# VH-VL binders against q54z64: the designs that were tried, part 7

Target 1, 212 residues: q54z64
Amino acid sequence: QFISIQKYDFSGNCKNSSDSASSFEASSESAAICMQNDLLSGIVTNEGVCLIFNEVPTTFIISTKGDYIVRSIYDINDNNCQGGIIENKAIEIDECFVECADDYHGSTYLFSTETSLNYPSNTFMEISYNGECDGQWKTSFNYLQYYIVNKCNVAHEIETHTFSVGCNSTSSWVSEYAGEVCTVEPTVTTSYPIVDNCGDLDNSNFIDYCNI
Below, E stands for the ipSAE of ESMFold2; O stands for the ipSAE of OpenDDE; V2 stands for 0.75 times the mean of E and O plus 0.25 times the DockQ between their complexes.

## First folded at step 5 (VH-VL; framework fv_libivirumab)

Design l24a (at its last look DockQ between E and O 0.05; V2 from the best seeds 0.00; counts 0 for: pae O 7.4 > 2, placed apart)
Fold by OpenDDE, look of step 5:
Structure l24a (fold): chain C 212 residues (1-212), chain A 124 residues (1-124), chain B 112 residues (1-112)
Amino acid sequence: as target 1 above (212 residues)
Amino acid sequence: QVQLVESGGGVVRPGRSLRLSCAASGFTFSSYGINWVRQAPGKGLEWVAIISYDGSNKYYRDSVKGRFTISRDDSKNTLYLQMNSLRTEDTAVYYCARGYSTIWGLRYKGMDVWGLGTTVTVSS
Amino acid sequence: DIVMTQSPLSLSVTPGEPASISCRSSQSLLHSNGYNYLDWYLQKPGHSPQLLIYLGSNRASGVPDRFSGSGSGTEYTLKISRVEAEDVGVYYCMQALQTPYTFGQGTKLEIK
């Protein structure tokens, strides 16, 4: 049983907040509304796997009835999700919702469950594993993260920074743009190698793929 | 343990060259962008340059562009700073500091690892 | 370039009392992901700089909870709830939103 999280280019209303730090608020939308927009990125993971979601250590668990996913957020420094839970949030399966970080920043997601792991096409992917670095580390799947290539991760409202991801057989890159739309020349393009790494102190056992 | 160790500092005359090294250990060097930061005597910190984790991107402060070259050798877990046409205002302690990681998310958690620094003195 | 401005430039504090340092940026450091790319560093006398806070409000590993960072956009604050003798040094804010990375002038903290 896998949990699939898809991020779409869709913006709903975010609640006004005076908080200077990230606070996650959600408003539900229909799955159909989400799917009418461009898919930008996604995550496929096992239940209970600790992953960095929006830069925060997070686990996802399916409810007993199977109609909700419980997202648990941990301390930003708790990369193993072993400490106390900072926040729990119930997320409806097969429903669209907007998560707001503050007054101006939000993302739209669709959560679903899947019985099989599928590699998305036209993507740059990172697959994380949790095996020992003894030649068999790739047997312990944690999660798959992917970006749709050549799609603009649109910033909304007063955002001045957008980006797109590209890749080939040897490299991936991030192109950063000024403004809300990736139609002008990028201000900077940062390239990265396709990697196949194990044994990092930060538990960074992962493989990169360009699936074009 | 995770650490960075700078070397190569010394006393040189203006117009001369110097090459600094930064040896990394205790972490996957090739997964991180690395910075050079300098501090003139009795002054504040000043960012100098950064190199991406595969060396494909390099950025410099304007005052060192065309004179300094940042590079890395991942096979040796070593960062370099080639300093040419040195000026008196380049006099400083030079630190290497670990920075950015991979592209999923932004994976920035500050410059969390610093070396002890190496001293560069440019004087007539 | 983004200009970072700290205040005050010097601070003398009685042990056990709180301290507060302000940092202002010439443009917003808030990224589209919702995080502010503002770090705080401490350089103790005779030592290398060390990370205290990253992304505005996150304490680095090993940093005591008496240190806290807050703020968003162009205004940021580092607070020390109860200053100790070991907190003496120069504090720097730094923006990491874009290159060139830029530091504040530094704030020298001394004990009365």
Scores: ipSAE 0.016, ipTM 0.559, lowest interface PAE 7.4, mean pLDDT 84
Fold by ESMFold2, look of step 5:
Structure l24a (fold): chain C 212 residues (1-212), chain A 124 residues (1-124), chain B 112 residues (1-112)
Amino acid sequence: as target 1 above (212 residues)
Amino acid sequence: QVQLVESGGGVVRPGRSLRLSCAASGFTFSSYGINWVRQAPGKGLEWVAIISYDGSNKYYRDSVKGRFTISRDDSKNTLYLQMNSLRTEDTAVYYCARGYSTIWGLRYKGMDVWGLGTTVTVSS
Amino acid sequence: DIVMTQSPLSLSVTPGEPASISCRSSQSLLHSNGYNYLDWYLQKPGHSPQLLIYLGSNRASGVPDRFSGSGSGTEYTLKISRVEAEDVGVYYCMQALQTPYTFGQGTKLEIK
């Protein structure tokens, strides 16, 4: 099984629901509520992988009965998620929840489990995998993260700035905008070559992938 | 035009204080962790401190811990380094450098933007 | 603290020939997310440092493809496939796995 974390465009109003509780205590809504909004980005991961989520080192595991996901949060300086867990959050599977940053800003998420690897088209993807450096990442996949190409994202949950991601066969780029909507002209666009990064002896590899 | 500009350097005697500023422009300042890095005359680079994007986490090299304070004011797009109890070994060019991006889903991209530096001289 | 050791500390290269700089860390820089947190920086004479390579092997924006990084764990290499006059300066590796972040001693590259 894989854990799928999808981030949708935020359309809620947090003014009278300043949620300081764990996401599992948030309003129970069907996945359809999240899916009324645009999918912006996501993560697909195996259990127990140490990754950065919401700016902190994090692991996700599926509960023994498979009815919720445990998000374990670590100190930002915690190499490999091997120190003490700072906080655990229980997350309901297949329910839409909102984490509010302030009255008008937040993040909208859908956590699910999948028996096969699934990810959207029209994405820029960054992928971690194991095995030989031959590009067979789907068979040795650890986790991936993706952005839907040419979608306007809020840069930070409290942030009034926005960004979009683009890519082609040779490059990826991030365009940053001043303000809460992506304007016609970005403030800056930064481009990077598409790379296939290989690990040695530790059997870990990385690839940038423009899935257009 | 992505830019970092340091200011506030000068010549001071040991035991005194200075406050360095780093003005950011042309990018989403509030989405980045920012570093201070220094270079003593004729020496290599030495990392000094980092502040997280939201200011909640601050880390220092041991030789400055307790004497230096890193901070940020996102409404002014400005990073600060308050340097108290200065010592002669703090003499260096101080750079601010944009580091960890908090844009969701993006990979760490190194310290990809550096200022021109501001010189701090601590002498008797 | 993670100690970063560069070799050589100085090298002199004929234009058009390759160059190679090694960096060793006292601890593995491989994160469980699969990335090696090792950067390479160039400081040209009279200039601020500039990023060349991040996460072991990824070229920064605008860096020519004659620069390549490789390695994993505790051993890393920066290669310049054909040295040009503009490549003169001091090269630093840096680990960004954990604070305090630490640089190598620097490698001065000069043209013969």
Scores: ipSAE 0.271, ipTM 0.711, lowest interface PAE 5.2, mean pLDDT 82
ESMFold2 (binder alone), look of step 5: mean pLDDT 92; pTM 0.952

## First folded at step 7 (VH-VL; framework fv_libivirumab)

Design a3 (at its last look DockQ between E and O 0.17; V2 from the best seeds 0.00; counts 0 for: pae E 7.1 > 2, placed apart)
Fold by OpenDDE, look of step 7:
Order: C-alpha cells, then structure tokens, then sequence
Structure a3 (fold): chain C 212 residues (1-212), chain A 124 residues (1-124), chain B 112 residues (1-112)
C-alpha cells in the first residue's frame, strides 16, 4: 500500500487565521474540493520511508485501522530520520488540509492511500529506489516526487519566492520569480541535467524522469 | 556512509605539477558542487576552488588562478585538482568538501562532508 | 573579497561554562533569498574540519544542541551553552555568499 500526497493550488484563508504555524488544518471534508484546484505537485511513498516534506525530514505511516496517516517529523537536520521524533501528526485520509506559511501563503494537501503506483502525466519526477541501477525503479522504489510542469509553486524556504518547473528528455529547469505569482518575468532560470545515478549498495539510487 | 577520500599528495619542487583526486561515495555526486579547501601547516583554513554540480562553472581564489584547474568526472564520482607551477606557499593539507546541491536535491547545508585530506609539500 | 574577522582568537573555558565566539563580515551576508550565508566549522586537533552551523543558525546533523548560531547581516555569534572537553579545537566562521569563500582567522578553544 502506498501513500499519496497531492499538493494543490492554495485557496485557504491564512490571513484571518490567528495560527500561522505549519500545522495541517482541515479545510474541507471532501477530497473533491481539493481537486477543484490545480494540482501542482505530489509525492508517492512507501510507509516509513524517510523523505523531505516541506523542508523537514518526515516519515508517513498508515494507521492500523487505515483511517488516518501518522506523520512523524524529525529534526530539520536529521535527513535520515534516525534521531528522535520531534512531533507526530495525525492526518485524516481523503480530506483536504491547509498548511499556512504566513498570512498570504499556504498549501492545500490531499492525503490518500493507493494499492497501485500512480502518477500524473506532464510531470517532472524524481524517484528514489533501491536495488539494481537498471532503470527498473517501479519494482523497488522508495518514493517519488513529481511536479506538474509549467505550474506556479511557492518555495517552502522563501515565502515570497515562486517557481515553475519544466523538462525535456535531457534537462530540467526551474524558473524562479521574485513576485507572489509566476506571471512576471523570471529573475533566473536554472537548468539541470536529467539524473540517473547509483548510490552505494547501502544507499538509494536516484533517477529523474520527464514524463511528458 | 557518505564520504570523500583525497589522494595524490606528495613532495615536489617549486614549478612542478601535482594532480589531486577526491573520490566520493554514498551520495549522488553529480548533484553537488564540490570544493577544495587547504590548510598550511599551523595556519587556518583557506578556500581554494569550487566546481558546480555539472562542471559548467568553476571559481578560484586569486592566488591560484591560472595555475590550478578544478574538474570532475561524474562517471567515476571523482573530483580533481590539477596544480601547475607550484609554489612554496601552496604547501598545505588539501581537503575536498561537499558544498551546495541542486534544487531537486537537499538544500544548501554548508560544507557538510569533508575528506581526511592529502598533504602537498612544495620545497626547494 | 569579503573579510571575515573573528574574536576572540583564543578562548580558555572551564568545563560546564558557556562560550561565545563572534564573527564579523566586511559586508552583509544576507542574501536576497532571506538567508545569511555564514557557516561555522570546528576542527578538532588532528582531525578534518567539521560543520557545526550553516546559514547562520542551522545546526548540522549530529551536532549537539549546546551549539547555537545567531546573527544577521555583518554580525554573527557561535555559542556553546556548556563547554565539554570534546569541544576543544579551532572554530572558523566562513562566508559562502560569494566566491571566493573566505574564512575567519579561527578561534582556538581550550579547556582550563
């Protein structure tokens, strides 16, 4: 069973909220409401896999009853999730949540469980997988992250920083904007090669994939 | 098991050349900028050069410009420092240190991985 | 080049007592992205340097919580709340805002 996390365009109301903490607050009981917004990015992960979520090392586990997901948050510098758990959060499955960064910025999330590996088209993907470096990542993947190409995202580390992602068969690129939205001319566009790298035997492999 | 291992140090006369190597393991080498940092005997740390993740950009301290060349071979997970026209003031322990990463990797977290260093001695 | 100035250059501390090291830059290390590109490194005797703090205030993995970094712009401070014997070594601040990266002179910490 896999955990799917979808990030949608922000439609929350953080300005009128007295709490601007990185806490998940239920914005709607209906997953359909989240889907009314544009999908921006997402993660598909196995249970217990350590990954960086909103710039914080995190593991996700499905509850025994399957009714919620437990997010364990580790120290910001504990990239391997080997230290003590800083916080546990219960996230209800198939409901919309808003996480506020500040009064004007936030993210809308949908958490779900899936029996098969699914990811959308028109994406740039980064995949972590174990085993042989033969490109057969689907049978041994740990997690994958995807970005819908040409969608405007808010950077987690910079509240007023926005970016869009694009890719082709050889490269990916990030266009960064100084404004609140990706409508102005980008301040910089950085290109990156498509990655296909092997780690050591005890480390994960990484592969980039432009799914267009 | 992330590590960097330097090699290639030795004793040479002024004007000669040496090539240092830095072997990386335990991480996606091609996603990181890598630095050379040196330390003269009994002195402080001195940044020498950096190469970007894709090798498209290199930067040097002024005192080594035109003499040193930093390069990388991602297929071998190896960083190099070609040192030409060596001077006595180049005598130092040379460290390779992992630096910044791409936006699709981890954020910048300083030079978080250092090798054990390799010693270069330039003496007449 | 950005000049980094540390003070003091040497420090003798009784175990259990706090320590503080200052680092000043000749220009602001605050990037437009809102982060200060100032790192702190420790080199223990006979060892390679190791990262303690990055981007001004972020403690590196495995670094005890008795270490903390603070500051912004041109003034920075590394604090050790309770100095231990294992903290002996030379501490360096380094700016990573622009090349060439530049280190402070180093601060030698000894135990009384």
Amino acid sequence: as target 1 above (212 residues)
Amino acid sequence: QVQLVESGGGVVRPGRSLRLSCAASGFTFSRYGINWVRQAPGKGLEWVAIISYDGSNTYYRDSVKGRFTISRDDSKNTLYLQMNSLRTEDTAVYYCARGYSTIFGLRYKGMDVWGLGTTVTVSS
Amino acid sequence: DIVMTQSPLSLSVTPGEPASISCRSSQSLLHSNGYNYLDWYLQKPGHSPQLLIYLGSNRASGVPDRFSGSGSGTEYTLKISRVEAEDVGVYYCMQALQTPYTFGQGTKLEIK
Scores: ipSAE 0.012, ipTM 0.563, lowest interface PAE 7.0, mean pLDDT 86
Fold by ESMFold2, look of step 7:
Structure a3 (fold): chain C 212 residues (1-212), chain A 124 residues (1-124), chain B 112 residues (1-112)
Amino acid sequence: as target 1 above (212 residues)
Amino acid sequence: QVQLVESGGGVVRPGRSLRLSCAASGFTFSRYGINWVRQAPGKGLEWVAIISYDGSNTYYRDSVKGRFTISRDDSKNTLYLQMNSLRTEDTAVYYCARGYSTIFGLRYKGMDVWGLGTTVTVSS
Amino acid sequence: DIVMTQSPLSLSVTPGEPASISCRSSQSLLHSNGYNYLDWYLQKPGHSPQLLIYLGSNRASGVPDRFSGSGSGTEYTLKISRVEAEDVGVYYCMQALQTPYTFGQGTKLEIK
């Protein structure tokens, strides 16, 4: 099985527990909303793969009974998840919830499990795989990340900056905007060719894919 | 083997122009932003310019802005630095250095590959 | 521009003993994503620079475990737990938070 992590437009608020404080809540405590039209980005991963989630090294596994997903969090400097686990968090499957970065910033998520590899259309994707750098990623697939193209995203969960992602058959780009809406001219647009990216010395390969 | 090789250095008089090249091999050049860094004789390192992987964004240190132009030709796996209106303070060894960047933003690993450098001497 | 200040500018070390190099920035290098955009480079005599540490504390591939980076915000430290003869050269910190990227002045390390 695969673990699917979908990030949606922020649909809740982050309660103030104390001044300049942050909290994370599961959907069982609040009415978080995960409407498909609000989908912004996501991850599809195998169990136990080390990846960066919410800016920290993380692994995900499905519980023995299949009832929930365990997120294991590692030290911010442990980029390959080889150190000790700092904490574990249980995540309800198929239940929308909010993770707060601080009092006014957060992300809305839906975690699910899938027996087949599925990902949305109208996305720019990056796929992680092991082995030879030849684009044959399905034999050694680790995880993939995607952004829905032409959707407005918050750049960092702590800042009020936004971005959108676009791509075509040869290029991808990120447009960054000042403020909380992507409706004015971008302040900068950074473009990337769509190519295979062999990770020198870190044994990870990446392939970009514009799924339009 | 991953490598960068600079060329095009030489001795020129103030006010003249020179073009440096940096040839890349052993990696997919079009995925990377590339920097120019220089070092004056007996002095420290000084960042000069960076170009994004597709050439859409260029940034320069103030002392060279308007005189130097960084560019790339991905069909030749080559980075360039066009240096106009050269001054004696531009005298240095010039290195190209590979940055690393993806759209997903989590693969910054410094300037992990450097060339051997090419020497530019500006003197009358 | 972010100014990077290294200390000391020169260091003589007995082989096998520790060394420590400090780097201060005129602005915080801690990005809102939680990373400190501070790199360390070594330039051995007659060679081009090589990356030692990136993002404050991550060792580059092939760099010995005796090198470590620490710090956050405006103050950073490179430590060498046991200096060896091949560690001789000039050490530079560099901020990569914003352009123009800027280096410290360099710290020359010599063996006594």
Scores: ipSAE 0.016, ipTM 0.463, lowest interface PAE 7.1, mean pLDDT 81
ESMFold2 (binder alone), look of step 7: mean pLDDT 92; pTM 0.952

Design a4 (at its last look DockQ between E and O 0.10; V2 from the best seeds 0.00; counts 0 for: pae E 4.4 > 2, placed apart)
Fold by OpenDDE, look of step 7:
Structure a4 (fold): chain C 212 residues (1-212), chain A 124 residues (1-124), chain B 112 residues (1-112)
Amino acid sequence: as target 1 above (212 residues)
Amino acid sequence: QVQLVESGGGVVRPGRSLRLSCAASGFTFSSYGINWVRQAPGKGLEWVAIISYDGSRKYYRDSVKGRFTISRDDSKNTLYLQMNSLRTEDTAVYYCARGYSTIFGLRYYGMDVWGLGTTVTVSS
Amino acid sequence: DIVMTQSPLSLSVTPGEPASISCRSSQSLLHSNGYNYLDWYLQKPGHSPQLLIYLGSNRASGVPDRFSGSGSGTEYTLKISRVEAEDVGVYYCMQALQTPYTFGQGTKLEIK
């Protein structure tokens, strides 16, 4: 089965948090509450796969009883997740929680387990898959990350920097804003080519996909 | 428009200190990890240090640990390298180079932006 | 530390002819996500280094399509399909998988 991670627009409260750092705190007991906010991005991954989550190398595994997910956080420069675990976090399944950056900023997340691959439309996607480089990544899926296009996101969960994502068949881009809202003119728009990395048959492949 | 500009280089005797600066413009500075890379005269490139986007993590090559300190001031879009106890082997052109981005999550697109470099000469 | 080894260390090429530079790492640079954290840089005479290829095979913005990167694991290759005069300089591979980041020795490309 797959682990599904959804990031929603922040509506939590991080004030007077003892940590005031990147810690997961329960914000609600219902997945429905999370869904009241706009979906911004997400990840679908197999267990134990090393991927970048919230800016750090991470692995996720489902507990033996299936009642929670364990996130293992690695050093920011340990891209292979081969070094020591910096932190383990237990995450309740199908409940909303907030990861706080400071007293007023954070991200709202929903973790779930799924038996089939599911992702939303109108997204920019990055996909890791095994096998032949024939684009049939759904049958050899490792993990995927997606961003809802044309949504306003807060960079690093700080109010002074926002961004939006767009893509087409050849490129993806990020428009960066020096304000709290993406309605102002972007400071800069950075364009990147659509990635299509093909390794040997024994290696994982990686492809970007504009799902519009 | 996206650029990095180094400054602060000079000629010093061994044991002295210098502080290099790297001014960033044209991009969201606080969203990127930034590197220092140096090149001794007639030699190859040598990575020196990196600071994470939020400054929470710093890494150095072994030969500069305890002597060099990398830091950043996001309010000024400036990267710094405090170099203490300088040695002759620290003589090099020092480049700052943009590293990973945290905007699309943590993404690496290479060191795609380099400054013109600032020269540090340590000689007795 | 990951050791990067380039070959050859020098290369003289006739304009219009292809060139190939190899880079070997002491350990695999392949991430579980499928990316190889191997970059290629070019430093033209009197200039700062510039990015050519990132993550093994992706051309940086503005880089001509005559440049291509390939390879995986511990073996990588930079190819120039048709060498031009402007391609003169020193080419470096660099691993960005883990700190300390490490460069190859550099390959000096000259025109015959």
Scores: ipSAE 0.024, ipTM 0.636, lowest interface PAE 4.2, mean pLDDT 86
Fold by ESMFold2, look of step 7:
Structure a4 (fold): chain C 212 residues (1-212), chain A 124 residues (1-124), chain B 112 residues (1-112)
Amino acid sequence: as target 1 above (212 residues)
Amino acid sequence: QVQLVESGGGVVRPGRSLRLSCAASGFTFSSYGINWVRQAPGKGLEWVAIISYDGSRKYYRDSVKGRFTISRDDSKNTLYLQMNSLRTEDTAVYYCARGYSTIFGLRYYGMDVWGLGTTVTVSS
Amino acid sequence: DIVMTQSPLSLSVTPGEPASISCRSSQSLLHSNGYNYLDWYLQKPGHSPQLLIYLGSNRASGVPDRFSGSGSGTEYTLKISRVEAEDVGVYYCMQALQTPYTFGQGTKLEIK
């Protein structure tokens, strides 16, 4: 099974919590909404893979009965998740929730499990895999990350800066905006060639892909 | 206004430690991988280490593995190089250099922004 | 480690004339994605290095079109079609295919 993590446009109010919220915490004043049209980005991962989630080294596993997901958090300097677990959080499957940065800022998530590898179209993706750096990523897949193309994202949780992602077969780009929405002209657009990133024997390979 | 500024260099005896810092400004530090590159007096460039945007990927040249540690503190927009068990052959100007970034982090095939360097001298 | 060998190690050029610098790698730098993982840098006297060419042939932002990179596999060339006084410095190739990333020895370009 795979774990799907989807990030949506922020819809909640974090007044009843000023710290990071547990996925199982009850919010007395906010209700999260995870509608398909509000999807911004996501991750699809195997169980037990070390990845960076919300800037912290993290692993995810599905509970023995398959009824929740365990997020294990590691020291910020433990980039391979080899040290001791600092914190475990239980995350309810198929329940939209908010992770708060402060009373008015946060991120809206939906965690689910899937029996087959699935990811949306109209995305710019990066795929992590092991073994030879030959593009045959499906046989040694670790995780993938994606942004929905041409969706407006908040660049920093507590700031008014926004950005959008675009791509074609040869390039990706990010457009940054000074305002709270991406409707004005971008202040800067940065383009990158789409190239693979090979690891050594001990590190994963990465492949970028414009899925349009 | 995109810039990198190194600090923490100095003169030190063999076997001692130094910690170099690289302060970033004018760009979103947490979106970029950063390298350390050094240059001994009168010599060519030598790549030392790289750290990915999220800190999950760290790579070193063999001569510094186990002695040097690259790290980052995104809350301070600062890259570090902890240099332990220093040797005379570590004497160099140390540069930090930003890799060619993509949306998902580390693209280390091109170093498009360099600092001015900080000098480390290891001598008795 | 991938060994990078530059030639010549030094050259002296009359302004307005072309220059060519070669770089050989001990292994192919051509990846299955079609890119050659080779960069070129210039270090002007008293300055930090600057990126000229990435992925074999792509000019970095702000680099004049008189600079060009070519080659594939184990053989790469940086060409300057008309050398100017501002081009003085040491040129380095670097492979970015796999860590440890490695530079060539450098090519010092001087004006005669």
Scores: ipSAE 0.054, ipTM 0.556, lowest interface PAE 4.4, mean pLDDT 83
ESMFold2 (binder alone), look of step 7: mean pLDDT 91; pTM 0.945

